# Ledger of designs, part 47: VH-VL binders against Nonsense-mediated mRNA decay protein 2 (upf2)

Target 1, 242 residues: Nonsense-mediated mRNA decay protein 2 (upf2), of Schizosaccharomyces pombe (o13824r41to282)
Amino acid sequence: LKKNTAFMKRCKSSLTSENYDSFIKEIKTLSLKKFIPEITAAIVEGMMKCKATKDILSSVKIVWALNLRFSTAFTGPMLANLYCALYPNPGYSLCHESYFELKQNENEVSEKDRSSHLLKVRPLLRFLIEFWLNGVVGTPEDFVSYLPSTDSNDKKFRKPWFEEQNLKKPLVVLLFNDLMDTRFGFLLLPVLTSLVRTFSCELFTTEDFEDKETLELVNRLNPVVWRTYLRKSLNSYVDKLE
Below, E stands for the ipSAE of ESMFold2; O stands for the ipSAE of OpenDDE; V2 stands for 0.75 times the mean of E and O plus 0.25 times the DockQ between their complexes.

## First folded at step 23 (VH-VL; framework fv_mosunetuzumab)

Design v5 (from u1 with light chain R35N; at its last look DockQ between E and O 0.69; V2 from the best seeds 0.74)
Fold by OpenDDE, look of step 23:
Structure v5 (fold): chain C 242 residues (1-242), chain A 120 residues (1-120), chain B 112 residues (1-112)
Amino acid sequence: as target 1 above (242 residues)
Amino acid sequence: EVQLVQSGAEVKKPGASVKVSCKASGYTFTDYYIHWVRQAPGQGLEWIGYIWPYTGDTDYNEKFKGRATLTADTSTSTAYLELSSLRSEDTAVYYCARGYHFTEYYFDYWGQGTLVTVSS
Amino acid sequence: DIVMTQSPDSLAVSLGERATINCKSSESVLYSSNNKNYLAWYQQKPGQPPKLLIYWASTRESGVPDRFSGSGSGTDFTLTISSLQAEDVAVYYCQQYYDYPTFGQGTKVEIK
C-alpha cells in the first residue's frame, strides 16, 4: 500500500524523465489494478505540470506502459478524466469566454482564474494530441462510455464530440474545431499557435518532405486527407483574423 | 519589424537588486514567451527563465529561483527581470529574447542586452 | 541539466574554406515521436546579441545564408559553413531545448 501510494503521489507531482525508469519498473511490478481510478486522476494532474519536451515524452511513454498493462481499464478512465479537465462544463466550448461566463454566474471571474485554466488546458491539449498520434486514442467512441452521465451540477455530460455524427471522427479534428471556434473571439489563439507550431508536420503539412523517411512516418501518424482538412480549417481561421 | 529594446546599463553593489526592462514591438506581445539569458564577460550563455505574458506564467532556472523575478506588463508590452541579492558573479550582459510557447525554447529575436555590473 | 559540449573551442579557417563546428549533448535531444531534434545554433558577433541560425538541428532561420547548414541527430550535431566569409567571424553556440535551455560553451571562428 505504501508503495502504491508513493506511485500515485509521483504520478501527480513528478511525471518527469528523471522518474521514468522508476515508473516503468513500478508499472510492471506493483499491484495497481484497484487504484486505477486514483492513478488516472493523478496522471492527468501530473500532465498539467509538464513544461519540457523530455517530460512530455516520458509521460507519454508512462501512459503507454499503463495502457499496455491495463488496456481500456486504464486508458478509458484516463481519457475521460483528461476530457473532463479540458471541458469542465458540459455543453460549452473550449473557448474561455464561454467557460468564464458560466463561472461568472457563480462568482466573480478573475484574471487569475483565466490564467489558471489556460495553464492547465495547454499541456493537456498537447498530451491529447500526443496520445492520438501514438494510437492511445483515436476517436471519441474510444472513451465515451467512461464519461460520467452528469456533471457536478447534475447537467447532462454530453458535448458535440459524443454526438452520433462525431463519435467516429478523429479526435484531433474535433479538438482543433473547438480551438478554432470563433464564436467567442480569438482567446485561444496563443494556445492554438503553440500547438500548430509544435505539430505543424504531423497535423498540417500538405507538402512533400525532402526526407522520405520522415514523410513515411508522418503518413503513418496522420493520413494526408486529415492533414489537408486541418490545413484548410487553419487557413480559414487565419483568414478570419485578418 | 520585431524589436526588443532593453533598458540601459546598471551598476550595483553587492546585495542590491536590479530591474531590467525589455520593451517588445512589431508583434503581438502575448503570442510569444519572453526568455531571459545572461552572459558573463567572455563567457557563454546562461538561461535564467521565461515568462508567458498572456498568463503571467513563469519558470526559472533552478540556479536563479528565489532571486530572479520575471514580470510582464501587457499594456506596455514590456517584460521585466528583477534580480535580487546581487553578487559579483552576477556581472553580465542580460538579454531578453523572444521564444515560442510551451516547449520550443529557441529564440529568434533578442534584445540588445543590458550590462549589469556588480562591484563593491 | 543537459550539458552541451562544443568542439573545437576555437577554429581558424581560411577565407572560402569550410568551417565545421561540432556539438555534443550529454543526452539525446531527439524527440522520438516525431524525430525532431531540439537543437539550435546561434552566431554572436562582438557587442551583439546572439543571432539564430538554425533550429530543429537543420532548419535555417529566414535570412540566413545557404552556406550555413546544420546536421546531426540524437547527441551529435554539426554546424557547417561551406565557404567562410569575412562577416562570419564570430562565436557560435549550440543550444538544446529538449529540456530547459542550455548552451554550449561556444566556438570562436576566426580567419586564418
Scores: ipSAE 0.845, ipTM 0.931, lowest interface PAE 0.5, mean pLDDT 91
Fold by ESMFold2, look of step 23:
Structure v5 (fold): chain C 242 residues (1-242), chain A 120 residues (1-120), chain B 112 residues (1-112)
Amino acid sequence: as target 1 above (242 residues)
Amino acid sequence: EVQLVQSGAEVKKPGASVKVSCKASGYTFTDYYIHWVRQAPGQGLEWIGYIWPYTGDTDYNEKFKGRATLTADTSTSTAYLELSSLRSEDTAVYYCARGYHFTEYYFDYWGQGTLVTVSS
Amino acid sequence: DIVMTQSPDSLAVSLGERATINCKSSESVLYSSNNKNYLAWYQQKPGQPPKLLIYWASTRESGVPDRFSGSGSGTDFTLTISSLQAEDVAVYYCQQYYDYPTFGQGTKVEIK
């Protein structure tokens, strides 16, 4: 139990590349199954603290190791926790004015609350895309059954992602439609710019890749039809900036 | 268009503190990171840390934790580096530099540099 | 920390000839998820701040002449100046950003 408590504490506060080997060893040796709810909550909190690419990649590999051992018993709750951290009011876009007002029970959203949420959004969006690229998640169908039950039938507080027609769509398509929503201005421009620069080939390139292995991987994860759609959406977003 | 203008040279005694300013213009200050990099005379470059002015998020090279403090004033578009407990080995030109976004820690625009000399 | 090692420390090249600078990292800086190398190159002339030349190992920054090119992957990288000009006399630095930033020790390029 002592080792399990230390493991969960490290998930919460020490998801680093330097701890990677220790995490992998413990995932192989510890009896973790009854602690999965605590692990999923802790690891999402730990993800919010990652600030270097090396630590993000190491954390993705740690999550993959847990997926190999526990499959959907781990990834379902983990993805649900990640989604709920991104969308505490799932009926709205990430930075919708009403979302911030409801959270604070105030007439106006404070700048501290907006900046605090954007600080969390930045790493969590990066991880969600990483999990999509690495096969941990493909569509909303993969984790919808793990979302809080009381909100499953309330269309006001649930993203359209979980409606029948959208459950099998690539998650990143639905995510980027939300990120490129200009109804609230360009509040997410810095975050969107970072994601576009990081994943341009995987999400937006319509040309064939030079590397056959990379092309086959990207086409399996995000077919050309969806990359074309996302490119058009990005172009529209950029046009509105001008 | 994009410009980073730093405060002037400083001469300090060991044990003192120094605060270097970096005023940004020609872009939206809160959309980019400000990094600090130093270069001792005749030596290479050493990263100190960053700040994201919109959120106040900072991180530091372990070597400087506890001595370096990065701040930003969004009303004046100015970033600051404060380095405390100065030693002679801290003698260097200190640069501010604009970085892109989260995890993309390379630098497209640089300030002119501020020489900080620490001598007895 | 990822240690960046450049070679040579100094080189002299005739005008119009090719200059080649090598950079080696102590561990891979290839981000496997996007297949990009997190490596940048800078030029620093005497009395001036560094200037960004290349990012993602091979992408030229806007306004940088075509004679500058970057190549390599993983741990081994090269900056090439295809036809050295007088204004290219400088110290060149590689820098990784796969982890927190670290720089190579620099390579001084001179006219022979």
Scores: ipSAE 0.667, ipTM 0.862, lowest interface PAE 1.6, mean pLDDT 85
ESMFold2 (binder alone), look of step 23: mean pLDDT 94; pTM 0.957

Design v6 (from u1 with heavy chain Y100T, light chain R35H; at its last look DockQ between E and O 0.69; V2 from the best seeds 0.00; counts 0 for: pae E 2.3 > 2)
Fold by OpenDDE, look of step 23:
Structure v6 (fold): chain C 242 residues (1-242), chain A 120 residues (1-120), chain B 112 residues (1-112)
Amino acid sequence: as target 1 above (242 residues)
Amino acid sequence: EVQLVQSGAEVKKPGASVKVSCKASGYTFTDYYIHWVRQAPGQGLEWIGYIWPYTGDTDYNEKFKGRATLTADTSTSTAYLELSSLRSEDTAVYYCARGTHFTEYYFDYWGQGTLVTVSS
Amino acid sequence: DIVMTQSPDSLAVSLGERATINCKSSESVLYSSNHKNYLAWYQQKPGQPPKLLIYWASTRESGVPDRFSGSGSGTDFTLTISSLQAEDVAVYYCQQYYDYPTFGQGTKVEIK
């Protein structure tokens, strides 16, 4: 129990490259099955704190290791928790409802709320994309069954991602649709810009690569049809900025 | 054109504090990180930390934690580095630099640098 | 911290000749998911801030002459100036951003 508790604590606070070997060893040896609900919650919290690429990669590998050992029993709940962290309210936006309600009357409190949410959302979005790129998740159908029926306010939790027409769409497409939703202005532009920069080749490139190996890799990660779609969407979004 | 313009040279005594400013222009201030890097005379480059002006989020080199404070004023598109408890070894040119984006900490634009001299 | 080590510390090259600077990281800066190397090169002239030359190990920054090229992967990287020009006299730094940024100690390039 002590070792398991320590493991969960590290998931929550120390998802770093420094602790990577220890995590991998423990994932192989500890009896973690009964703690999966706590682990999935803890690891999502840990992901929120990652700020270096090295740590992000280590964390992705840790999640991958857990997925290998526990399969959907882990991955499903983890993705559900990650989604809930991204979308804590029943609204359609990645931003907190309170943020939008106070948009017209921005004050220090509203800014603080916005900042707090964005700080959490930014790394989680990175991870979600990484999970998609690495085959941990493909579509909303992969984890819809692990979502709660209602949110913390007893409101319907299901969002457009989990409507019939969207269940089989690539997760990243839905994610970027939300990021580029202009109904609430351009509040997520800094986050979007960062993600576009980070994943420009994997998600948005439609040009030929000089390097054949790179081209093959990108095509394997994300077919050109979806890259084209995302590029067009991005261009449309940029046009609206002007 | 993207520009980072820093405040003028400073001379301080040991134990004092210094605050260097970096005014950004030519781009949306909140879209990029501002990093701080220093260079002692004749020495290499040392990363101090970054701030995300949009949220005020900061992170620091462990070496400077507790002594360095990064802030940003979005209304003036100005970033600030305050370094306290100055020592002679803190004598250096301090640079602000624009970081590309989250987790990609290379720098495409730099300020002209601010010489901070710490002497008794 | 990832330690960056450059070699040589100084290099004298004749005008028009090739200059080669090496950079080694204490651990790999290759991101396995996208196969990108988190490595940048800078040029610093006296009294000036560093100038970005190369990022992702081999991508030239806009406005950088073609004579500058970056190569390598994992832990070993090279900056090459194919034909040294007078204006290329500077100190060159490699920098990793796989983790929090660290720089090489610099390589001074002079004309022979």
Scores: ipSAE 0.830, ipTM 0.924, lowest interface PAE 0.5, mean pLDDT 91
Fold by ESMFold2, look of step 23:
Structure v6 (fold): chain C 242 residues (1-242), chain A 120 residues (1-120), chain B 112 residues (1-112)
Amino acid sequence: as target 1 above (242 residues)
Amino acid sequence: EVQLVQSGAEVKKPGASVKVSCKASGYTFTDYYIHWVRQAPGQGLEWIGYIWPYTGDTDYNEKFKGRATLTADTSTSTAYLELSSLRSEDTAVYYCARGTHFTEYYFDYWGQGTLVTVSS
Amino acid sequence: DIVMTQSPDSLAVSLGERATINCKSSESVLYSSNHKNYLAWYQQKPGQPPKLLIYWASTRESGVPDRFSGSGSGTDFTLTISSLQAEDVAVYYCQQYYDYPTFGQGTKVEIK
């Protein structure tokens, strides 16, 4: 009991490469099954605090270890929780102006809301891409059944989180379409720029790899058709920027 | 073009504090991280920390936590390093540098450096 | 922290000849997710701040002459100046950014 509480606290505050070995040992030995809901919440909060590449990769490996032990019983709820943290307002895009209500006023509360959103968006998008690259998530189909209703009323009339044609699209494609949404201007340009440069080969191009086997893996995870699509979308975005 | 212009040299006694400024121009200040790196005379480079001016988010090399404070003023496009409880081993040139990417902390533009001398 | 060790500490090279600087990290800086080596090289001329030359181990920064090249992977990296020019007299630093940044101790390049 005491060990399980300590484990969840470390998930929330100490997802670091220094703690990696301890996490792996605890995942193998502790009785965690009944605490999975708390673990998913703690892990997502811990992800938002990762600031070094090494810690992000260690956290992805920790999540993978939990997936190996608990499969969809952990991974489904974890992805749903992560997605809801990224989209607390499911009817809004990542660029929705309510997160960036600077068009009408610049009061202190609006600045804090913008800062809070930006602090979450960078790490959570980064982790979703990492999970895609490591096979933890492919499409919304992997977690959509764990998402709450978009309305607290009768679920019979609820609006879906995803259109049915999008359930089988790579999640990263859907995220980047949303990130490149120009309806509200270029509010997340710094986030887009960072992610494009970090993952240009995996998401936008076919010819940047030195290693043949690495290229074959990337082609399997994100087919050329989707990378071509995203490259065209990025070019259109850049054209509108200037 | 992109420029980072730092404040002038400082001479301090042990136990004092110093505040170094770094004024950015030629780019959107809030889009990039500002990092601070120091170089003791005849020595190599040591990373101190970063600030993201848009959000005020900071992180520090553990060695400097509790003594270093990074701030930014977006209205003047100026970043600041304040280092407290100065010791003689803090004598160094302090650089500000622009970081281009989240978690990928390499530095494409550097300020001219500010010499801070700490002597009794 | 990832420790970066350069060799040699200094070298003297004739004008037009090749200069080779080695950098070794205490652990791999190859990021498996994007298959990039998180390593940069900087040039610092006397009395000047460092200048970025190379990132991702082998990608030249804009405006850096073709005579500068980076190579290596994992823990072992090399900066090569294929034909040393007088203006290349400087101290060269490697830096990893796989974890929080750390720098090598520097390699001074001189004209023989």
Scores: ipSAE 0.596, ipTM 0.835, lowest interface PAE 2.3, mean pLDDT 85
ESMFold2 (binder alone), look of step 23: mean pLDDT 94; pTM 0.955

